VH-VL binders against Thymidylate kinase (dtmk-1). Designs and how they scored, part 8

Target 1, 218 residues: Thymidylate kinase (dtmk-1), of Caenorhabditis elegans (q22018)
Amino acid sequence: MATDQKRGLLIVFEGLDRSGKSTQAKRLVESINKKSTESGDASSSPSAVLQAFPDRSSSIGKLIDQYLRKEIDMDEHALHLLFSADRFSKNQMIRDNIAKGIDVICDRYCYSGVAYSLAKGLPEQWVRSSDVGLPKPDAVLFFDVSPEVAAQRGGFGEERLETATIQQKVAAVMPTLRDDAYWKTVNADGDLDSVEKNVFRIYENLDREKPFESLEKI

## First folded at step 18 (VH-VL)

Design d6 (from a2 with light chain S93K)
Fold by ESMFold2, fold request of step 20:
Structure d6 (fold): chain C 218 residues (1-218), chain A 120 residues (1-120), chain B 107 residues (1-107)
Amino acid sequence: as target 1 above (218 residues)
Amino acid sequence: QITLKESGPTLVKPTQTLTLTCTVSGFSLSSYGVNWIRQPPGKALEWLGVIYSGGSTRYNAAFMSRLTITKDNSKNQVVLTMNNMDPVDTATYYCARKGYYGWGDYFDYWGQGTLVTVSS
Amino acid sequence: DIQMTQSPSSLSASVGDRVTITCKASQDIYDYVAWYQQKPGKAPKLLIYDASNLETGVPDRFSGSGYGTDFTFTISSLQPEDIATYFCQQHNKYPWTFGQGTKLEIK
């Protein structure tokens, strides 16, 4: 009888600012799409798309963007829910791409949302509950950089969530969100090309035969 | 400061159920998975299974019909239950912490091990 | 299951010698090999993961290399405290599997 096309993978990139995660997310998408073009593999020719969160161009994302650029203020609970809503607004797009065999590479996801809200002191159980029901990643690539290397990469930007104080609190919270069944810690101390090769090997080794699931807890 | 310690019976009769407890300190079970590995006397190590920090488990297919791993994060305990023990199951049993970086499970901290003898 | 075959099964060397142990995987495992030292009557100790990454606190006389199926573990200058059994472990795919070990003796 008929053989099924392999589904796409949902891969989430998490890490502190200056960890190189955004660069690596772009490189992974570019590498997947380049190899697909060069191989000419029409029968099993997945492509990949990049989805950054927040999506600052959407209606929800524009409000988040204004907050992050210090143009408006809002209640921290409202902000948390807007971040969660931004992710859920992409829920069907993610599921549709996965079903079509298209990999979705997320630059940040609910783990960032939870970590930042916990860093601000919002109630933990409430914060963790908002994103339950999102698609479950096949892997979370957590980019970990040593203090020594982070110091060499310089300071942070000027946006509201980019202060050293917030980043330190987020760094303390992130380990509490780890599930090492599917979180893969990437040593980000290496040069970008070496890290890219390691990321691609993790990507190649992920199992497309596992059922695609929804998060039941965070 | 990171410590794992196996505890439980050292002698078990054939067909009985083995229960071993791994008590951990210096790290959180909510952050790190714990694996069980055994070493029969004079033989190679055999991986039995793992419980990950989120609570999911994986078992070596060779043992999975009689093997259960559970944990209680608040007690810092991981429990191995192995049914229908046989003399060939005589081994030193270890619990070990899953390594932090990269792909797959390698074991960065091990308990001292406990010898379990299965004999009538 | 991925088989890990070590060579040699036992080895005698003098203090100061360079010691080399090899491990061959039955299929491509990238660089996902760990090396352990197990001293008599004790639990294994992780020395190396990802073929070449030294674990914290491991002396730099220990090293590893390899990619794909062929892996090498080296002690650059053997010390008396290095009497142990050494074995590799693949961490690419379930079930995690170990080599049979190389028993290192000092002449």
Scores: ipSAE 0.853, ipTM 0.920, lowest interface PAE 0.4, mean pLDDT 90
Fold by OpenDDE, fold request of step 20:
Structure d6 (fold): chain C 218 residues (1-218), chain A 120 residues (1-120), chain B 107 residues (1-107)
Amino acid sequence: as target 1 above (218 residues)
Amino acid sequence: QITLKESGPTLVKPTQTLTLTCTVSGFSLSSYGVNWIRQPPGKALEWLGVIYSGGSTRYNAAFMSRLTITKDNSKNQVVLTMNNMDPVDTATYYCARKGYYGWGDYFDYWGQGTLVTVSS
Amino acid sequence: DIQMTQSPSSLSASVGDRVTITCKASQDIYDYVAWYQQKPGKAPKLLIYDASNLETGVPDRFSGSGYGTDFTFTISSLQPEDIATYFCQQHNKYPWTFGQGTKLEIK
């Protein structure tokens, strides 16, 4: 690889359910790849891959999915560790892509895992420890949606963790996980196009020359 | 109610070190970064530095060699230390909270400011 | 450093007048501009962020626009309580930088 090749970016989308983060993550990936294709020069224009957590197509993700769909019950500690394992299972993939100059866009990451587990009352020190060592995001795009707007969006309540009580608790925990050095709060109440533009502006301003780091703490 | 309040000496001798404390209320330092900004009399505002919620800091290069920002989340305090003060450093010093939305640091809540005079 | 050139340095207007202040950035900073109001002896108050987003609690007579390098702050109908110095600030790149300010007086 050429010594002058810039690394890829790790961008994480976080937010409550129905915040629109998944849609916007997908749109960002599409936008990046579209530009890459149009430029015809992969060295000058990065490509991107989308990684959702959990990866419901993986062996670990399938177990998580069964829990989320209320098909099975699981100890909350086990569930937490499965989420962590799911993320770590993609550790090498993320690092490899970043090294190749490919942007990795994540739909949810360790912060959701920590927030939900804390919301459920699991020990804080333990919960915050399991994901240490994962790649550190260049940016966390936290989608902040008002309850009123979220309520208007369909599909809420289908999964185990999509309850008002859990969501409220998670909402209260999330700010405690925020590092506003690299967390960027996105107002998610806006229309899809305006939010997309905002996300893209943030993306364009990220620094690819900074060292790629691992999470030392959460 | 969100509040920030600067405290410390208002008179500093040349070559001495300035130490200011910003005490915050109504929000957690674990969730919000706090910036230091100064304004010389009759002049424009100057950004000095920031300590983010995670504890990382950034400084204006013009002051980096003599500026340190620390915090204690449990005490709700951010501390600015500036060495080798000169009369040119006479200014009103503000601490201000980092804005919630979007990219970069804008400042949504400010302390009242404290005038620091550097004089023999 | 990004320079924010603010104009005019001072202006006088009558109650009810439309007031416009401009800020020019030395480079493209997207829409990452904030506007502040500073009354004498007081700390600056945030009015606008991201060039056009009105801060909560700020009267709607205040507005902002612009993208790239040229930005505008507007008071649609000047009120007596609006006597202050106004500042633009870029929040695109370190170090954060401010305009020189515009002192607004009422005739």
Scores: ipSAE 0.917, ipTM 0.950, lowest interface PAE 0.4, mean pLDDT 95

Design d7 (from a2 with light chain Y94F)
Fold by ESMFold2, look of step 18:
Structure d7 (fold): chain C 218 residues (1-218), chain A 120 residues (1-120), chain B 107 residues (1-107)
Amino acid sequence: as target 1 above (218 residues)
Amino acid sequence: QITLKESGPTLVKPTQTLTLTCTVSGFSLSSYGVNWIRQPPGKALEWLGVIYSGGSTRYNAAFMSRLTITKDNSKNQVVLTMNNMDPVDTATYYCARKGYYGWGDYFDYWGQGTLVTVSS
Amino acid sequence: DIQMTQSPSSLSASVGDRVTITCKASQDIYDYVAWYQQKPGKAPKLLIYDASNLETGVPDRFSGSGYGTDFTFTISSLQPEDIATYFCQQHNSFPWTFGQGTKLEIK
């Protein structure tokens, strides 16, 4: 007997610091779960979870957090591999949630990991290979902010990767990772409510009937 | 400056295979998908298919048994191949770049087009 | 396939007139409509996407609106260089489909 159970969606939010990306990821998860709660039993709206990368609460993520807070140093190759390992530590959780009909909203994913390592000058083929085999997103929502607006928002945080210099290098690299079959560019210059409505319309229009896949290249 | 230019034969006979090349400049095929659209004389535009920046393709079901779209990023070329041409396929053929923002494919830059006449 | 029904098929107007063209989609497409200008012997040019977003470099006398199935395209003050055929196109779902066009002429 065919049931009307639909798989969850893997949706990745990417963008530079202060693009509004993290706020929008939280709003989307909250909106999905609010609509699911308001539906009666046998709801047509699946629930959603938020997964930020790195997961600073995991054992791997705690090492990454110490590096980002300038508490420890490490080789840049080791750091790259720790970020990749952190993502793979969530591999089965992502696949299990998708199979249960639960949407997974990622705040950053392998595209951030690759872009930052390329911006640091690490070898391209090596950098791109470590995340092959992760779940393939149904969509990557890339939050695009104009240079003029980005300059107004400031970018000098206290953590190691929050400088304007690193952000500029990442901005130059990130377009080389784009696949516009499933990357959707979101104009993030607008107010938060307008961007939220656009994000939700994209979410509503995604295809749950498409088979869930793994990344074969990045 | 962003440009697209179609090139290939302008006359083909029924049953022959059409091959058109779209040469692009001012943007990378690794970043933007390219669509093929045609316009029969005096009629509405018809979407044929797309190759996305990552290399995947999608074809209009009405044509998909006869269409292949390929590309070479290093040569800045997208190639349309259409088998078994018929006089009804007479049209101006365009390549066009997929728009940057939002959902779905709309076409922000177009080539000038090439008229392909199919007659015996 | 989503049908896009455009009206009128042709119209004549004077320089300075307000011109309105409509498209109706055969199903709900949110605001995923683009509008194009095509001058005789030339390729189409994108004017508007997402029903109302003006493409960079397009004069602000052009505008669009609509949501769901009914969409309008407006030229607020017609100029001589606006002689063209105008098309709508839905970008909600495959296959991408176009209206049949509106031929705009100056009286």
Scores: ipSAE 0.839, ipTM 0.917, lowest interface PAE 0.5, mean pLDDT 90
Fold by ESMFold2, fold request of step 20:
Structure d7 (fold): chain C 218 residues (1-218), chain A 120 residues (1-120), chain B 107 residues (1-107)
Amino acid sequence: as target 1 above (218 residues)
Amino acid sequence: QITLKESGPTLVKPTQTLTLTCTVSGFSLSSYGVNWIRQPPGKALEWLGVIYSGGSTRYNAAFMSRLTITKDNSKNQVVLTMNNMDPVDTATYYCARKGYYGWGDYFDYWGQGTLVTVSS
Amino acid sequence: DIQMTQSPSSLSASVGDRVTITCKASQDIYDYVAWYQQKPGKAPKLLIYDASNLETGVPDRFSGSGYGTDFTFTISSLQPEDIATYFCQQHNSFPWTFGQGTKLEIK
């Protein structure tokens, strides 16, 4: 019982499409859970879980998925609110896992939602307000990748929000959301294993003694 | 071009409050934290504190009772206030930008520094 | 607080020589060490962060290595303009702390 004294960490992976962030998020979760097993932890619960946003399997997420696959259209304000609702639908799950000592690794979060909506020209004050109250990340790992490396990784432009034009606009907006008290920029041009090692060192050095908070601004 | 420049008094009497202004250019205070570091004559650099891009601050425990760091993003200014100055506080004071990549605070751009002498 | 102990305090070398400066941390700091050059009357200039990452625009004769507690800074072929004091700094945990410096002279 002495080993359950530490809370979990909320770690958010952000970056442009094809920055390698999704692969790295999966690898971090796998690495945490592998290390836990090797240390002899016999708990039935995993030590880390992956949460991608949007969750395309939920009722809200299915509607978002149809939009992204170009199967339906919708008002951009409605879309913004659906993405926000999708995140809030996981609010309690995140908080419960953190309280249990389980790390939550998010593949995208509110910063993506805000950046895409600002890139589309929606009103800034309105856009920034909808996700206030979500759990505050212990760290945002922002994967900074060159445009040429991102383009080489394939799959670019298959969905509505994946075009080079939209990605360029998001790249211009994302620095305005940065808070370098807890955002950590990762150079994502490197090879997969090198980036993975850097990500794990950041993870190991995060402070679990810091109070777990809610976002008051974005 | 990224620049930082310290301005303020160069002579302060013991017990007085020092106020230094760091004026920045070529980057946004909304995107980068700014640290204050000092260097007493002939001695090692000494970190004082930081204000991060989101507005939160951290101070070196040795000074925290008498330090305040504030900023005005619209004026591109970061302000250091240090009360109850003593002759041992004589040093060159620098403001410096927090590095972009990785973990922790290292300082990729520095101001030229301003020497503050504390004497009666 | 993490103590950074730097060696030597001063050294003299000839143009073209290989120069090595070391820094020892009082606890494991991974590779979170930066190295700075400070010329007389000037502010420090960042050369290296994360023990071995060369800052953009820094000449390739400068390099760094180390992990854990022991760190090395190297100038592969000393140039006249390298007259300066060199400092290590840990960026692992608050408060950020610096080595006392190494004064480099060219003979």
Scores: ipSAE 0.849, ipTM 0.923, lowest interface PAE 0.4, mean pLDDT 91
Fold by OpenDDE, fold request of step 20:
Structure d7 (fold): chain C 218 residues (1-218), chain A 120 residues (1-120), chain B 107 residues (1-107)
Amino acid sequence: as target 1 above (218 residues)
Amino acid sequence: QITLKESGPTLVKPTQTLTLTCTVSGFSLSSYGVNWIRQPPGKALEWLGVIYSGGSTRYNAAFMSRLTITKDNSKNQVVLTMNNMDPVDTATYYCARKGYYGWGDYFDYWGQGTLVTVSS
Amino acid sequence: DIQMTQSPSSLSASVGDRVTITCKASQDIYDYVAWYQQKPGKAPKLLIYDASNLETGVPDRFSGSGYGTDFTFTISSLQPEDIATYFCQQHNSFPWTFGQGTKLEIK
């Protein structure tokens, strides 16, 4: 690596359904890329790519999608491993982009996978082990939305995991996965623009000089 | 109810090591970082260091690496160890929880503090 | 280290008065400033974080504003129970640093 090029950042958006994380992830990518194009200097203004998990366009993601859409049933262990496999399938892509100085923005990551599986009662040690070795995020932006605000937002109830019971259990598990050294909780009750500004401030403050690491534990 | 409470010796001799324990209640150390902050009598607050929920630590460089922070999640305890104490280290020592939202560490819950006097 | 220059060091005001305290950062720290109230013999209490976010349970007579380097803490109507020393703190970069404090007294 040329001594003068800063690495890209891995930023993960996590949160419950209707937290607005997907919208904000997209907005962040757009903002980063817009600035990059305006500067004309890729070294001074990095570009970004958006990666959603699961990747529903991939072979693995399609299977997951079928489950989520209630088209097929699946053993919960198998499902957990498929989610992990889906993430690992993008492992090289993430690392390559980071090495090139391109930011990788993820809509959900291993924490969602672990949280949902734990919520379903799968063994903790096993669940927390499958994603070890994935790239470690520079930041986890956890979108914390109040139940009241979430209830006012549309798009809930169509998929298998979009139930109040599951969401409540996931919500209870998620704090146990938190490492507040690099987890940043975003108040997601605000309007889109205010939340976007907050996300961007966090983004701008991230350290690109820190070594890029892999997850040793979850 | 969220509580933090500092405990340990209130008198330390010069060159000796200070050990303080912060016992927390109402939240899990696996979810929240705990900071140590001190305040010399009549002076401003000084941040000493932090141990985050994941176990990583950060220290104020001004203390020349004589500070160590550890924790036991199962005991709900965070321990501060400060070596080579000097009278200048006389202060009220606080443990405080890391704020929940946003960037950086602000402190939303504090212990009552414990006055530590360094004297021969 | 980021320096937080707080002013004034002390002030006296009457009940019902509007009180303003300022804090200036040595560099741009966005809105990452917290304000604390410390009563004699007590630990600091968080009032404001992110320059303007009121902590839960804090009376709405307390407010904060600012972005970049200049920050303001305001008590809209001073109450007798507000006698304390107030501190600003930046939570932008390590090490976390505090202002020198403002001792507030009531006339």
Scores: ipSAE 0.915, ipTM 0.947, lowest interface PAE 0.4, mean pLDDT 95
Fold by OpenDDE, fold request of step 20:
Structure d7 (fold): chain C 218 residues (1-218), chain A 120 residues (1-120), chain B 107 residues (1-107)
Amino acid sequence: as target 1 above (218 residues)
Amino acid sequence: QITLKESGPTLVKPTQTLTLTCTVSGFSLSSYGVNWIRQPPGKALEWLGVIYSGGSTRYNAAFMSRLTITKDNSKNQVVLTMNNMDPVDTATYYCARKGYYGWGDYFDYWGQGTLVTVSS
Amino acid sequence: DIQMTQSPSSLSASVGDRVTITCKASQDIYDYVAWYQQKPGKAPKLLIYDASNLETGVPDRFSGSGYGTDFTFTISSLQPEDIATYFCQQHNSFPWTFGQGTKLEIK
């Protein structure tokens, strides 16, 4: 790492389905990269990459995708481990980018994996153990959307985990995973631009001088 | 209903250690950070420190050397320990919950506060 | 530390009046300001966070605005029950800091 170069940030977007997190994650990446391009100096204005989990383009992600699309059935333990494997498959990429001063923006992370598995009734200690060692986010932006607003948003119900029952259970579990030292709850009921501005303010306030750490517990 | 309540001694001698307990209900300490804030009589509020839901702590640098905050999630209790108390530390001490939304710590629920007098 | 300079220190107004309190931050803190109401002998009560977001259950006669360094708290129509000391607080950076307070009285 160059003497004057700050490390990249790991920012994770979490939230229930249709919370708008994916859209906002993309917007953040675009905004960061736009600024980087305009500045012409990567050292002063970092670039960013978007990483979705699962990575449905990867071998592991494709298998997960088949499950989500109800094309195949899978043991819930196996599914959990596949999600973890999917994340770990990007471990080096994340660390390398961070070391280069590139921000890594994640659409979902280990918290979704844990939340869904817990919601399904898998053993807590086991579920919380599989992702230990992953890069620790500098911030988790949890998109909290009201049921009323979420219901107005289209595209719900096509995938296996897009059921009201599952979503309710996941919603109940998520608060138990929160570490509000680095979790930032975003009110996701607002319009896209308002939410985007809020996200960006949070991004700008993050500290790049703090040590980059690994998750010791979930 | 969300509640916080401070308990502990209301009189402390100089150089002694203050121990206050904040008992919470209506929410889990595993989900919310709890801050300690004090207010000398007739004066402004002063933030002392916080223990977050994950167990990490942050302290006001002015008190770092003599302040410790711990918690027991199962007991719904947060404990403030402040060493080497001085009459200048006389104040109403509050525990307060970290606000839910956004960046930083604002305080959405407060205990009633407990007046601690430091006197010989 | 970020200093929050609050003004005025005291204010007297009549029922129905518009009341304005200001808070100036020593540095840019975006919109990360909270406002509290503290009645005598009671704990502070959160009214506003993020400069302009009204806390749930708070009457809409209370409002806040500002961005950067200058922030304003407003009571659109002062009510008798609004007698209290009001505080601003920055929630941008550690340590969290408060304004000196504004004691509001009714004529």
Scores: ipSAE 0.915, ipTM 0.947, lowest interface PAE 0.4, mean pLDDT 95

Design d7 (from a2 with light chain Y94F)
Fold by ESMFold2, fold request of step 20:
Structure d7 (fold): chain C 218 residues (1-218), chain A 120 residues (1-120), chain B 107 residues (1-107)
Amino acid sequence: as target 1 above (218 residues)
Amino acid sequence: QITLKESGPTLVKPTQTLTLTCTVSGFSLSSYGVNWIRQPPGKALEWLGVIYSGGSTRYNAAFMSRLTITKDNSKNQVVLTMNNMDPVDTATYYCARKGYYGWGDYFDYWGQGTLVTVSS
Amino acid sequence: DIQMTQSPSSLSASVGDRVTITCKASQDIYDYVAWYQQKPGKAPKLLIYDASNLETGVPDRFSGSGYGTDFTFTISSLQPEDIATYFCQQHNSFPWTFGQGTKLEIK
């Protein structure tokens, strides 16, 4: 029953490129769904879903993808608003899943959008305002990795936002966005299995009884 | 270079309001929460409350009705206000920075503490 | 509220001895335990968080372990400067609570 069922959690994974956050987001979703199956729940619906931003398969996301692959250019204000629009296109899907008791694990969210735009020098108040009204995460897991460990994890800087210069600017901006009431910093220098255990413990300890809210500031 | 320092009155009369200021240096209040903890003479530490980097607060239910924590990020100050002081509130009061990693609040840097005596 | 019970309340040991202090939580708190050292007249100093993670700058003779409800703190080879009271603190759920402390003295 919807009234008796515990709501889903909105959990956001943030961090710089090569932080391991995307791998850990996938592992968390897999772990949640595996435990549901092992409990004998033969339900056709999953207990958790993964949502990456940008969603490169959507109409908006395909345009963003072209920009990131250097296939097109666009004004930085327009790009910022397209990233925001991409997130709002999933607004109702997120809220519906939470109401049904399905956890939503986001690989990036508005904090990435704000951090990159601030790193580019766009006006702070304007940048922070466009995502107000999105669902508020129950937790933001921020994956903090040393530059040395990040460099050893692979992945090449092929896309427009993957350069060391942009990543350094984003790293300088990101602390201004944290709210340690619900941001949890994950030490991402550890091996994948150790980090996964830490992530799962945080997940298990989150409170499903608190009201699901919307962001009023970022 | 990270420091926290408590300041305010050391003597307070019963029923008066205590105001303590924690002045921080070497880190930003926009990035780290600050907790208030007290230690009555010869007794265990008691957590009072926290103001997080985004400005939200949580209070120990035992003190909630009397306790307010505010901050001014530009002045690097966190302010504890505790109403209706009583002799049992005599303690050393500390401000402490919330640890960076993981779950919950543990305290990686502490102020030196200030002894507040409540007596007529 | 989660109660943290330390034992022993006090102990005496010789320089070079291995010292162990225990802390028991009234409910499962995973590994969310911190350990502090408080020297006379001074503020507590964080030694360990998450039961076993040594804080930066803390000597490696200090260590911690445990999961669930039972936690241990160990000094592998006691030094004269280790005279202090040691506290555990749970950081699993509000309100954050502390053990009553263990006074450590040199014989």
Scores: ipSAE 0.848, ipTM 0.919, lowest interface PAE 0.5, mean pLDDT 91
Fold by OpenDDE, look of step 18:
Structure d7 (fold): chain C 218 residues (1-218), chain A 120 residues (1-120), chain B 107 residues (1-107)
Amino acid sequence: as target 1 above (218 residues)
Amino acid sequence: QITLKESGPTLVKPTQTLTLTCTVSGFSLSSYGVNWIRQPPGKALEWLGVIYSGGSTRYNAAFMSRLTITKDNSKNQVVLTMNNMDPVDTATYYCARKGYYGWGDYFDYWGQGTLVTVSS
Amino acid sequence: DIQMTQSPSSLSASVGDRVTITCKASQDIYDYVAWYQQKPGKAPKLLIYDASNLETGVPDRFSGSGYGTDFTFTISSLQPEDIATYFCQQHNSFPWTFGQGTKLEIK
């Protein structure tokens, strides 16, 4: 990292299915980039990139996608490792962008992977170990949505993991993964604009001068 | 039911070290940060420090040299240690849970507080 | 440190009155303000966070507003049980800081 340049931020969106996190992640990226273009000085204003996990366009992500679409079956351990591999496949990209001062916005990260695997009953120590070494987020924006609101949102049930039972178990596990030093819970029951504003003010308050770290534990 | 309870000495001599324990119930320390806040008699509240769910700490710079916060998740206990106590440190000391939503620390559940008097 | 200047320091009102307390921050803190009620000999109780969000279980006669540097806490209809000292607190930046408090009495 250049000594005189501020680093980019790693911001992770986490939450249950249909929590609105994907929409808000995209909006944040758009907002950041819009401001950058308006300032006329690309060096003075941050830009951002969006990274979804899994990356369903990648070789690993395609395999995961087949599982999620119920086209193939897979051992749960293998699936967990594939998710981890998918994240690690983007490790260098994330680090490079951060070093260049570009913000990396992630739609889901290691916490979802861990939460789902734990919900399925996989060994805790093993599940929590596979993602160690990934970039540590500057912030985890956890989208907390009420079951009632989530149920009203379309598309639920199309994928393998979009069941009420799984979602409930994941919901119970997720709080056990949070570090409230950098986890920020967002009330996701609100309207899109209100939530967006909330997300943005959190973004603006993040410290770019802190050292960029790797995950030592999950 | 969520509860926090402060325990420790209520009388400390000048230059001695204060040790207070916050015992929590109804929630896990692995999920919530706990803050320490004090209030001198008849005065405003003063934030001292926090230990977050992941174990990291932050301190008020005014007390950083004297203050240490630790926890044992398995015992549901958070411990505050403050060195070189002075009569000016006489106050009711509270432990309080970090609020769930949003940015920063606000405090949604409080202990009853314990009055600590520093006197010779 | 961010200073939270609270006003008034004390006020007296009648049951049923509208009560307003203000808090001014020394810098822009968005809407990151909490309000507490402290009754004599008791710990503070959270009423409002993020300037306007009512904590669960708190009566709706309590409300808050503001953004930036100027914040307002309101009791729409004062009740006898509302006798207390009220505090604002910013949760924008370390260290977290409180207002001086407003002692509310009933006439």
Scores: ipSAE 0.890, ipTM 0.935, lowest interface PAE 0.5, mean pLDDT 95

